# Miniprotein binders against q9bqp7: the designs that were tried, part 246

Target 1, 240 residues: q9bqp7
Amino acid sequence: VPQNWFPIFNPERSDKPNASDPSVPLKIPLQRNVIPSVTRVLQQTMTKQQVFLLERWKQRMILELGEDGFKEYTSNVFLQGKRFHEALESILSPQETLKERDENLLKSGYIESVQHILKDVSGVRALESAVQHETLNYIGLLDCVAEYQGKLCVIDWKTSEKPKPFIQSTFDNPLQVVAYMGAMNHDTNYSFQVQCGLIVVAYKDGSPAHPHFMDAELCSQYWTKWLLRLEEYTEKKKNQ
Short names: E, the ipSAE of ESMFold2; O, the ipSAE of OpenDDE; V2, 0.75 times the mean of E and O plus 0.25 times the DockQ between their complexes.

## First folded at step 22 (miniprotein)

Design cm (at its last look DockQ between E and O 0.67; V2 from the best seeds 0.00; counts 0 for: pae E 9.2 > 1.5)
Fold by ESMFold2, look of step 22:
Structure cm (fold): chain B 240 residues (1-240), chain A 89 residues (1-89)
Amino acid sequence: as target 1 above (240 residues)
Amino acid sequence: SREELLERIKELIKKGDKLSALSLLSDYILKYPDNPEVLIEVAELLLEMGRPEYARLVLESAKELAKKTGDPELIEKVERLEREIEERS
């Protein structure tokens, strides 16, 4: 139980987007500031056990690929993830013709992997948009807010290779989603709130992506864990 | 089946199959989360495999958990293993 509990949902805010809202999804610019990002909080509060598991994976990959091969592999994974997010932003924009993208971005196995998920996504309200929790003082950059199977969700897109999954985010994916959700729900740049989450794990070989739907109850459970990580981060910074 | 998994890990280490041993050590940690005795056992096995850097990481987590329990036997075992790691590096 966190020492400073705060609600994930804002009771003074509607959970339905305004029907008269602009047809273009929100894209709030990310501002550099002194408050921590979600990813920084999560990275700096990894347990030593989590660090060991990631280092073990790293050494296995170095054994398989060599040190130079591993360096190239990780650079390629990062670039593919970036291109995947850019392609999804292009695909999900209702005004795609106004934002042209490299056509090679649309040919990736990751894009093929998510096609069955995209068929269930509609009503895109935000893409690559900054969020700030004005009370708890943290910031993030969420991937997407849209309806999935009729539920308005914060959607987080993750890449994974098969059969050798990238493990670094296996413990923290739900925490990212709920942290973005809580920030959005208490950010004055947004006139609505979101009570559900979706994590979509896409695969390089085009295999069907794995959706992980998070209803409000599950989001509340992970929100408690996020608050503990934020509290741990804050306490560690006081000791520096 | 904790004892069975530990025996399989020890057999893999004896055979020199370090990659398989590391995989099962990872499974062992994940199956028994936040258990300081498990983390101490893993740190010992990582030292046996010649991986003192990994042993240090795991042992730091074990130290934090052992301090929370207040169990003096666990704390002493962690401290003894810390000295062994420093001597072998």
Scores: ipSAE 0.007, ipTM 0.362, lowest interface PAE 9.2, mean pLDDT 80
Fold by OpenDDE base, look of step 22:
Parts: sequence; structure tokens; C-alpha cells
Structure cm (fold): chain B 240 residues (1-240), chain A 89 residues (1-89)
Amino acid sequence: as target 1 above (240 residues)
Amino acid sequence: SREELLERIKELIKKGDKLSALSLLSDYILKYPDNPEVLIEVAELLLEMGRPEYARLVLESAKELAKKTGDPELIEKVERLEREIEERS
């Protein structure tokens, strides 16, 4: 049990869209601060097993591709991920739909992969927007807040070359999603709250993406795990 | 079975196929997550493979889990392996 328990949901906020919901998705810029990001917290609190698995994967890839080949591969993966997020932002943003969409950004296997998910996405409220949890002292940049199948979700888009049909295969991604949810629900820049999460795993080959929906109960379970990771991070930093 | 997988890993190590052995060791950890006994076995095999750095990482995780279980035999086994890692490093 976390020593510093804080709720994921804000009882003072309603799930109902206020009539003042902006027609334009929120895009709050991330302020570079001494406050740790969600990603940093998760990376610094990985289990030694996770670290071992990642290092072994890296060594295998270097053996197969060579050192230069692995660097190139890593750079390409990063670039593809970035372009995918940019393309999604363009698709989901009403204002950018009016601009000449770079057709080249839309011609990716990853975009093809998520088409069936995008059909169920509506009511976009935030895109590439910063969240801050003032009490728990962490920040993050969330990909999207939108309705998925009529439920308001924090949506996190992931790219993968390997199938991830189970939420367990997404490693710490559920923790990232709930961390963003909890921050948003208590960030004064947002007038609404979210109760659900969605992880979408897009594939390079255009095969159908896997949606991993997280209901309020599952989010609450992962939130407890997130709080423990945050406490571990905080303790580790005090000892440095 | 757990025993069959362990035996297969040992055979690969004996053959000098370290890459295949490492791959199966990962599978072994993934198949039995948060099992201190499995982690100890993996650490032992990593030491045998001449990978003390990886053995240390796995063993630290085993130590945390062993402490949570309160099993004195597991704790003792971890401590013994820690000493072996230090001696071989």
C-alpha cells in the first residue's frame, strides 16, 4: 500500500462535458522543469528483471545488426514513432484537417493499422497536451484525450513491430496512462476528468492495431502500482 | 515443464550456444514472473555462462523477493550466490 495515497479521480469534477468544452482540442505546452516526467519515473524504477530483459534484447540486436546497424535501427524506430504521433495529431485535430495534410505522413503502415480504432474515436478534447500533478509532483505529455466507443479516455498510441495482443505485453504503458489520468484529473488547466484509459498498439505492417481498454476499476488498480513506483523514485532521489 | 526448460537451457550452455541459452533464460523468467527460485536458477546459469553482470541484476531481484517471502533458505542461497559473483568479478 502506498504511504502517500492520493486518489486517481477528482470528486469535484464531473465526467460530463461542460457546455464550455472548447471545440478545439487543448494543447498545453510542456514546461521544462525540475519536476520528473512520468517516463522518467518509470524508467528509473524498472525492475532489475526488466533491465536484464532489455539489455539482453539490445545485445542480441547488436549481434544481428552490428553496432552501427543497431544505432540506425534505433534512430529509425524513434523517427517512425514521431511521425506516427504527428500524423495522428493531424488526423485528430480539427484545425489541421483544414491544412494541407502532408499526404506522406498519412501513408504509413501504422496509420493503416489504427484506422479501425480511429472510427471509434470522437470528441477529442486534448492532443499532445501537458499534464501536471501538483501534489504528487510529476508531469507528463499525453497523446490524446477523446471518447472511445462513447467513453472518455486518455489514449496512448504505441508503435510495435511485434504483436502485443495482451495488456500485460505492454509493460509499463498502463502505468503511464493512469499517471496521465491522475495528473489531468487534478490539473487546474483541465475542467473535466477521465475515468478510462486506452492503449493502442499500432503495427508497421498495417495489420489491425490492438486496443487495450482500461475501465475505471483497472485504472484504479494500476494507479496503486503507479503510486508505488513514484514513491520508489522519490526515495531513490533522496538517497542520491 | 519447468524442469524440461531448465534442462534445455543447460544443454545449450554445454554446447556453447550462449545466444540460444540467453533467449531461453528470458523465456524462463517471463514464464514464471516474480519467482525467487527461478531467478536464483537463472542467476546460477548466467554465472556459468560467464555473465556475472547479468547474474547480479537477476540476483538482486531474487533477493528482494526472497526477503518478502521470509524464506531463510532462499535468502541464504541468494547470499551465497552474491559471494560467488563477487569472487568471479
Scores: ipSAE 0.024, ipTM 0.521, lowest interface PAE 3.5, mean pLDDT 88
ESMFold2 (binder alone), look of step 22: mean pLDDT 81; pTM 0.762

Design cw (at its last look DockQ between E and O 0.02; V2 from the best seeds 0.00; counts 0 for: pae O 15.6 > 1.5, placed apart)
Fold by OpenDDE base, look of step 22:
Parts: structure tokens; sequence; C-alpha cells
Structure cw (fold): chain B 240 residues (1-240), chain A 103 residues (1-103)
């Protein structure tokens, strides 16, 4: 049980989107501060087992590709992910729909992969927007807040070359999503709250993406795990 | 001869250890080391069957060296899961026993 329990949901906020929500998705810039990011917290609090598995994977890849080949591979994966997010932002942004869509960004297997998910996405509230949890003292940059199948979600878009049919296969992504949810729900820059999360795993080959929907109950379960990771991070930093 | 039988048993034990290590790692370098150990152990087994005891002993010694290297490489991969650590310890013990038998 976390020592410093804090709720994921804000009882002072309405679950109903206020009709006064701007027609334009929020895009709050990430301020570079001493405040740890969600990603940093998760990275610094990986279990020895998780570190081992990742290192094992890395060593395998280096053996298969060579050191330079692995660097190139990593760079390409990063670039593909970045382009995918940029393309999604363009697709989901009402204003960018009017700009010359770089047609080349839209011609990706990843974009093809998520088409069936995008059909169920509406009511975009935020895109590439910073969130801060003032009390728990962490920040993050969320990909998207939108309605998925009529439920307001924090949506996290992921690229993968391998199938991830189960949420468990997404490692710490569920923790990232709920961390963003909890931060947004308590960030004064947002007038609304989210109760659901969605992880979308897009595939390079254009095969249908896997949506991993997280209801309020599942989000609450992962929130407890997130709080434990945050406490571990805090403890680790006090001892440094 | 009793010596041939002993060498054959050692070769078979090395092969078993290779298989146990293969269960705990997918590291290509470790797997390469294991493949070398396996090949040498198989060759040792064949040499023993042919009555070439000197060759068999040398091949087994080389096989053990590759197994030791494989174990060390697995350790370098970081903090292994408890199961992997247990297997590594078992393999290290078995390697020591095999080395003693070859002396």
Amino acid sequence: as target 1 above (240 residues)
Amino acid sequence: SERIKRLEELAKEILRLVEELRKITDDPYVLKLLDMAESLAESALDAAKRGDLEEAEQLLKSAIEYLESAVEEVKKLGVSPEEIERLIRKLEEAIRELEELLK
C-alpha cells in the first residue's frame, strides 16, 4: 500500500465535459523543470528483472545487428515513432486538417494500422499536452485526450513491430497512462477529468492495431502501482 | 574400458548442461558458446567411442571452457531472475564436478 495515497480522480471535477470546452484541442507546452517526468520515474524504478530483460534484448539485438546496426535500428524506431505521432496529431487536430497534410506522413503502415481505432475516436480535448501533478510533483506529456467509443480517455499511441495483444505486454505503458490521468485530473490547466485510459499499439505492417481499453477500475489498480513507483523514485532520490 | 565410459558420461553431462543453459538464455553470443560446447562434447563422445581418449579429454576440456564462458556471459547480462540464478549455480557446480573428473 502506498504510504502517500492520493486519488486518481478529482471529486471536485465533473465527469461531464463542460459545454464551454474550447473547440480546439489543448496543447499546453511542457516546461523544463526540476520536476521528474512520468517517463523518468518509470525508467528509474524498473525492477531488476525488467532491467535484465531489456538488457538481454539489447544484447541480442547488438549481436544480430552489430553495435552500429543497433544504433541505426534504435534511431529508425525513434524516427518512425515520432513521425507516427506527428501524423496522428495532424489527423486529430481540426486546424491541421486545413494545412497541407504531408501526404508522406500519412502513408505509413502505422497510420493504416490505427484507422479502425480512429473511427471510434472523437471529441479531441488535448493533443501533445503537458500535465503536472502539483501535489505528487511529477509532469508528463500526454499524446491525446479524446472520446473513444463515447468514453473520454487518455490515449497513448505506441508503435510496435511485434504483436502486443495483451495489456500486460505493454510493460509500464498502463502506468504511464494512469500517471497522465491522475496528473490531468488535478492539473489546474484542465477543467475536466478522465476516468478511462486507452493504449493503442500500432503495427508497422499495417495490421490492425490493438486497443487496450482501461476502465476506471483498471485505472485505479494501475494507479496504486504508479504511486508505489513514485514513492520508490522519491526514496531513491533522497538517498542520492 | 572404465575410462571410456567415464569420458562418455562426462560428454553426456556437458550436453545436458548445454540444454539447461539454452532454457535460460536467448542471448546469441551465449548460444554460440553453447553450440561450441555442444559440438566439442559430441566430438568428444565420438572420440571416446573410437578409443581416442586423449582427443576425447582435450575436447571435453575445451567444451567445459566454453560452458564456463557461457555462464559468465549470462551473469554479465545483469541480475537474473531467481530461476536463472538457481540454474547458473547448478551449472557452475556441475562444471566444477566435471573439471574434477577430468583431472
Scores: ipSAE 0.000, ipTM 0.186, lowest interface PAE 15.6, mean pLDDT 86
Fold by ESMFold2, look of step 22:
Structure cw (fold): chain B 240 residues (1-240), chain A 103 residues (1-103)
Amino acid sequence: as target 1 above (240 residues)
Amino acid sequence: SERIKRLEELAKEILRLVEELRKITDDPYVLKLLDMAESLAESALDAAKRGDLEEAEQLLKSAIEYLESAVEEVKKLGVSPEEIERLIRKLEEAIRELEELLK
């Protein structure tokens, strides 16, 4: 149980934008400072088993690919993820000229993989946008805020070329989503809030993406786990 | 604790499903997915035996995700469709048990 519980939702906010909302999705710039990011908190609070599984996977990959082969694989995975997120931002943006300029970004198995999910996505409110939790003092960069099947969600896009884990662990994906949600709901740059989450796992070969919907109750349960990880991070840094 | 025993039983069921799926296919990609599911389920079993319930639950969730991916890949191969439907139903039962345990 967290020592200091804080609510994920803000009762003073509506989940619907008002009539003065801009037609272009929000893209708040990330402010680089001493405040820890969601990903850093999660990386610094991995369990012993998470570390063991990642090292076991890394060792197996190095045995199969060699040291240089593993470095090249790692670099390609990061590049593919970056291109995937850039392509999705272009697709979900109202700017049609960007789609013509970045045609090569749209030609990937990952984009093919998410097509069935994108048919259910509408009302995009934010893309690649920074969030900051003023009270809990953490930051993040969320991928997307949009409606999925009529529910306004923080949507996190993941690529899966091969079996997990990736170079950057995805075992904590639900915690990442709720951390972004809690930050957005208490960030003065946003006039609305979000109560649901969606994690979409896209495949390189174009196979149908794997969606994981999180309703408000499930988000609240993971929020408690996120608060514990944040407390653990804070205590760890006091001893360093 | 009854909760520990339920987590242990779930981990063992996941391991059985991994072995059943290995009998169906030699596809290298599917086998890599199954290796990951197996490793995570074995670690979950160890965590449950230590009483580390949150760790066991997270490891089981990850193992199931790899099994789901493996089943989808085998389904695309078209091999043994009757066996795959049976395994899908068993996997759905495992998912429901985990969802109850995550509460």
Scores: ipSAE 0.000, ipTM 0.155, lowest interface PAE 14.7, mean pLDDT 79
ESMFold2 (binder alone), look of step 22: mean pLDDT 86; pTM 0.867

Design cx (at its last look DockQ between E and O 0.06; V2 from the best seeds 0.00; counts 0 for: pae E 11.5 > 1.5, placed apart)
Fold by ESMFold2, look of step 22:
Structure cx (fold): chain B 240 residues (1-240), chain A 88 residues (1-88)
Amino acid sequence: as target 1 above (240 residues)
Amino acid sequence: SPERLEEIIRKLEEAVKLFEEGKMEEALEILSEVMEELSELIEETGDPELYEILIRVSDASDLIDEGRPEEAIRILEEAIRRLEELIE
């Protein structure tokens, strides 16, 4: 159990958006801060098990691709992920003046892969939007807040060309989602809260994406793990 | 492929025994093998139950690293039960 418990949900805030619903999703700017980001906290608190599994995966990939091939592979995966998120933001933001983007980006295997998921997504409330937990002192940039099959979720979009190290993604992705959720639920820029999470893994070949839904209980379990990672980060900073 | 799920169950049962005997490093290596096999099956099948089981096995591995093996064993035993249901 964390020594400094804090709830993920805000009992003083509605489960549903309380303002007249705007037609434009929120996009809160990310500010330069001295407080850590979710991704920095997670990167700097990897356990021995996480490091071992990641290193084992890296060595397998280097064995298969060569060291230069692995570097090119990881760079391409990063670029594809970035373009996928840009395409999804464009697709999910239908009502304002949009900077027109590369139309070939919108016609990708990843976009085809998520089409069946997007049919269940509605009520988009935020896209690529900053969140800050002022009490726990961390910041993040969430991908999407929308309803999935009628439940308001923080949604995180991931790409997969071939076996990613599921160990790393499965472990850190849920923590990332609940950290964003907790921050949003206690961020004064937002008038509503979210109780569920969704991780969607899209495939380059267009195969149907895999959704991983996280209900409130599962989110609370991962929230406890996030709090432990944040405590570990804070203790490391005291020693530096 | 029920044969692959049965092998995963046997490995989890072996890991539980090793944890009960205090052989943490050997058990963690088996959990790493299980997580890799589950990841392969998830990619091949898209089965959402396998994703959830992978998460729970990862949670158990973390609990061992935190020095909480009794909680880890409980989680692994539930994962075994879920896998048995999936075979049927």
Scores: ipSAE 0.000, ipTM 0.262, lowest interface PAE 11.5, mean pLDDT 80
Fold by OpenDDE base, look of step 22:
Structure cx (fold): chain B 240 residues (1-240), chain A 88 residues (1-88)
Amino acid sequence: as target 1 above (240 residues)
Amino acid sequence: SPERLEEIIRKLEEAVKLFEEGKMEEALEILSEVMEELSELIEETGDPELYEILIRVSDASDLIDEGRPEEAIRILEEAIRRLEELIE
């Protein structure tokens, strides 16, 4: 049980969008400060198993590609991910910002992969927007807040070369999503709260993406795990 | 300790059963726990056999993600046998 319990949901906030929600998605800039990001917390609190698997993967890839080849591969993966997110932001942004759509960004297997998910996405409230949890002292940049199949979700878009048909195969992604949810729900820059999460795993070959929907119950379960990771991070930082 | 290995075996057997029942998500959770426990044991003992078993369990998890559950089950059954041999 986390020592520093904090609720994921804010009882003071209404689940109903205030009619005054701006027609334009929120895009709050991430401020670089001493506050750790969600990503940093997760990276520094990986389990022994996770570290092992990652190192093994790395070694295998270096054996196959060479050191320089692996660096290039990693760079390409990063670039592809970035382009994918940029394309999604463009797609999900209001039409007035569409004039600068680089058509080349839209011609990706990843974009093809998520088309069936995008059909169920509506009511975009935030895109690439910073969240801060003032009490728990962490920050993050969330990909998207929108309605998926009529439920308001924090949506996290992921790229993968391997199938991830199960949420368990998404590693710490569920923790990331709930971390963003909890932060947003308590961030004064947001007037609403979210109760659901969605991880979308897009594939390079254009095969249908896997949506991993997280209801309020599942989010609460992962929230507990997130709090434990955050405590571990805090403890490690004190001992450094 | 033999007791820790027995627990790992039990969990793997449960995972196999869950896979056979089509409960892939629950089985994957158990495999994750097994891999963590093996990792801890390897850190403590440095046993190369446990390391190989960990690799195989990891491979089984990957095979499940790839939609190859039958092969995954076979690997897990082999891992169980190898662990049993370590307890004897």
Scores: ipSAE 0.470, ipTM 0.808, lowest interface PAE 1.1, mean pLDDT 90
ESMFold2 (binder alone), look of step 22: mean pLDDT 89; pTM 0.882

Design cy (at its last look DockQ between E and O 0.21; V2 from the best seeds 0.00; counts 0 for: pae E 8.1 > 1.5, placed apart)
Fold by ESMFold2, look of step 22:
Structure cy (fold): chain B 240 residues (1-240), chain A 94 residues (1-94)
Amino acid sequence: as target 1 above (240 residues)
Amino acid sequence: SREELWERISELIEKGDYEEALRLLREYIEKYPDNPLALYIVADLLFDLGRPEEARKVLERAKELAKKTGDPDLIESVESLERSIERLLEELKK
């Protein structure tokens, strides 16, 4: 139970963008300052149980692949994840002029994996866009805001092969989504808000991706957990 | 306390005393019964100890709780261990 509760939704905003919004998705630049990012808050507030699970996963991978093999594996998965996000931004952007060789970016089992999900995505409002919660003082960079099956969502694209110790904790992805949602809903750079989330897990072999939809009630439940993590982070920094 | 019990469990696992770690993990789960991460750890240790039938039973509860979290990474982690357990069970039938 957080001491300083704050609502995830802004009652002064519509949960649907107005008709006068730009046709090009928003891409607010990430501006670094002294306030923490969502990923830093989550990394600095991992439980000992979470740390143990990540270390055990790492040791099992090292036993399977060797130390050098594990380093190569994690580097390759990280690069594939970055390429996947770049490809999705290109696919979802109505102004595709990012790279001359987009074909290489689209050559991925992960892209084939999400095709059936992309058919249900429309009305893209933001891509790779910074968010800031001005009251709670945290920042982030969200992947996508778009309608999924008619509901406006913060969408997080995830590969199942991403290295967990180097990219946002896998057990905290719902917290990341709601943290971005809360920040966007209270960020003066945005004129609309979002009440739903979607986490899409793509597979390297092209198998159909698994979506996980988060309705407003589930988002509110995870928002409470996010507030506890942010509060814990703040208390740790006061003691430093 | 919760933190002290977990610290003791973690220490035992680091030393390779998985049997005592499992005993304390049962105590931990009695105090915190809706923790899918703790149940996952129990199943993982049982698997390493060559007790895959017990691991499978524990993991079934962890899977149910993981679905309630909606965290796809936790769900995939549970399913991955489930596949490893089933492979070991099939190997042991040989």
Scores: ipSAE 0.013, ipTM 0.439, lowest interface PAE 8.1, mean pLDDT 79
Fold by OpenDDE base, look of step 22:
Structure cy (fold): chain B 240 residues (1-240), chain A 94 residues (1-94)
Amino acid sequence: as target 1 above (240 residues)
Amino acid sequence: SREELWERISELIEKGDYEEALRLLREYIEKYPDNPLALYIVADLLFDLGRPEEARKVLERAKELAKKTGDPDLIESVESLERSIERLLEELKK
């Protein structure tokens, strides 16, 4: 049990969108500060086993590709992910704010992969927007807040070359989603609350993406795990 | 502890003392024969030592056990190593 328990949901916020919610998705810029990001917390609280396996994988990849080849591979993976997020932001943005859609960004296997998910996405409230949890002292940049099949969700878009049919196969992504939810629900820049999460795993070959829906109960379970990771991070920082 | 074993094995691997790492892992596996992680590490070290056929045999057992545990990190690592072994074996047949 976390020593410093904090709720994921804010009882002071209504689940119903106030009629005054702006028609334009929120895009709050991420401020660079001393506050750790969700990603940093998760990376620095990996288990020794996870670190070991990752290091061994890296060594094998370097052996196969060479050092320069591995750097290129890593850069390509990062670039593909970035382009995918940029394309999604363009698609999910209101038509009036659509700069000339770079048609080349839209012609990706990843975009094809998520088409069936996008049909069920509506009511976009935030895109690439910063969240801060003032009490727990962490920040993040969430991909999307929108309705999925009529339920308001924090949506996290992921790219994969391998099938991830189960939420368990998404590693720490569920923790990232609930961390963003908890931060948003307590961030004064947001007037609304989210109770659900959605991880979408898009595939390079255009095969149908896997949606991993997280209801309020599952979010609460992962929130407990997130709090434990955050405590571990805080303890490690005090000892450095 | 499992963590202390990992630290010791990691230190040995970092030093390039793969034979001693293998010895310790074999002793551990004798005590705990159904540990898919230990079997994976043995297979990985055998692969690094240029013993891909032996690595494959050990990894087969690791794969079966890993699937039973449902650990996605271990399953992915096993599958990655399996592909590397098969690729090397194909190259050696050429």
Scores: ipSAE 0.203, ipTM 0.668, lowest interface PAE 2.5, mean pLDDT 88
ESMFold2 (binder alone), look of step 22: mean pLDDT 82; pTM 0.772

Design me1 (at its last look DockQ between E and O 0.02; V2 from the best seeds 0.00; counts 0 for: pae E 11.9 > 1.5, placed apart)
Fold by ESMFold2, look of step 22:
Structure me1 (fold): chain B 240 residues (1-240), chain A 89 residues (1-89)
Amino acid sequence: as target 1 above (240 residues)
Amino acid sequence: SREELLERIKELIKKGDKLLALYLLFDYILKYPDNPEVLIEIAELLLEMGRPEYARLVLEWAKELAKKTGDPELIEKVERLEREIEERS
């Protein structure tokens, strides 16, 4: 068990957004570089075995593509992911019209892949928004907060193509989501909270995306794992 | 114990909590790395979840370990799963 346990949910907040909430989704700017980010904490607390597996995968890809080929491949995957997130932010923003969007951005197979998921998404509360946990001292940038099939979720969008890299972050993705949830639930910039998470994996060829829903109990289980990773990170920094 | 952890993971799979089960299986193999049977379980779960590209990579790791054991039944199981992944793709 973590020595410094902290609840993921805030008893002073409702899980139901108030009617006075703004009609425009929140987009809190990410301005702090002093406080460790969720992704930094996860990267710095990978086990030696996780690092070994990811390094072996990296070296095999470099052997197949060459170093420059590998850099080009990873840069293209990153760019496609960035464009996917930009398209989703544009689609989910109530201030945007279709005519004001880059149509090339909407022609992605990834966007077609998520169409059936987007039909179940409503009540968008935040897009590309910073969260901070003042007590536990970490920060993050979440993709989306919206209702999925009537349940308010932190939603994380992922891209996948075949063959896909086997990256450590795909195993830590639920920890990332719950870390964002915990930060948001205790962040004074937010007046509401969330109890659920959703991970959506979109496919380059337009095949139907796969949703991974996380209810409150599952989120609490992952939250415990997140607290252990954060505790490990904090202990490592004390000894530097 | 190791046996208790594996039983917990099986229960999670039965409940449909495949993503948590996958996380725990991978955490298990990183703690106890010389277990090709667990890598095979990870690959099977990845295939069920529609991730054949990751299943193939994990099976390459499992095949390396299975060769070190010299267990022909284990090697054949890996090769059957590799053929199954190819047929689906």
Scores: ipSAE 0.000, ipTM 0.215, lowest interface PAE 11.9, mean pLDDT 77
Fold by OpenDDE base, look of step 22:
Structure me1 (fold): chain B 240 residues (1-240), chain A 89 residues (1-89)
Amino acid sequence: as target 1 above (240 residues)
Amino acid sequence: SREELLERIKELIKKGDKLLALYLLFDYILKYPDNPEVLIEIAELLLEMGRPEYARLVLEWAKELAKKTGDPELIEKVERLEREIEERS
């Protein structure tokens, strides 16, 4: 049980979409500060086993590709992810704010992969928007807040070369989503709250993406786990 | 066997095949994660290989295990090695 309990949902905020859906999605810039990001918290609180699994994988890749080859590989993976997010932002942005759609960004296997999910996405309220939890003292950059199948969600888009058909296979992604939800729900920059999460795993080959919907109950369960990770991070920092 | 694998790793280190040795060490750790004494030995090897960052990580794990066992000698040994790493860094 977390020592510092804080609710994921804000009882002072209405769950009802205010009829004044802003015509333009919110895009709050991430401020660079000393406040830890969700990603940093999760990375620093990985189990030793998880860390060594990653290191073993890294060493294997270096053996196969060489050091320079591995750097190039990691750079390419990062670039592909970035381009995918940029393409999604362009797609989900209102037409009036559409930067010249680089047609090349739209011609990716990842974009093809998510097409069936995008059909069920509407009511975009935020894109690439910063969230801050003032009380719990963490920040994040969420990908999207939108309605998925009529339910307002924090949507997190992931790229993968391997199938992830189960939410359990997404590792800490559920924790990231609920961390963003909890932050947004208590961030004064947002007038609404979210009760659901969605992880979308897109595939490079254009195979259908896997949507992992998280209802309020599942979000609450992962929120408890997130709080524990945040506490662990905080303790670890105090001891350094 | 565990012993044969460790010996092979030591031989690779001696031969200067550090990349393969590192891979095998991580593989070894993952195969036998529950022995703090083994982790301490691996940390020493990592130090010899000039990889103090990995040695620290392994020692942290060893320390966690040693605390669970309640073995004060293992805890002391880990702490001694941690200090040695800090001095070399």
Scores: ipSAE 0.568, ipTM 0.859, lowest interface PAE 0.8, mean pLDDT 90
ESMFold2 (binder alone), look of step 22: mean pLDDT 78; pTM 0.699

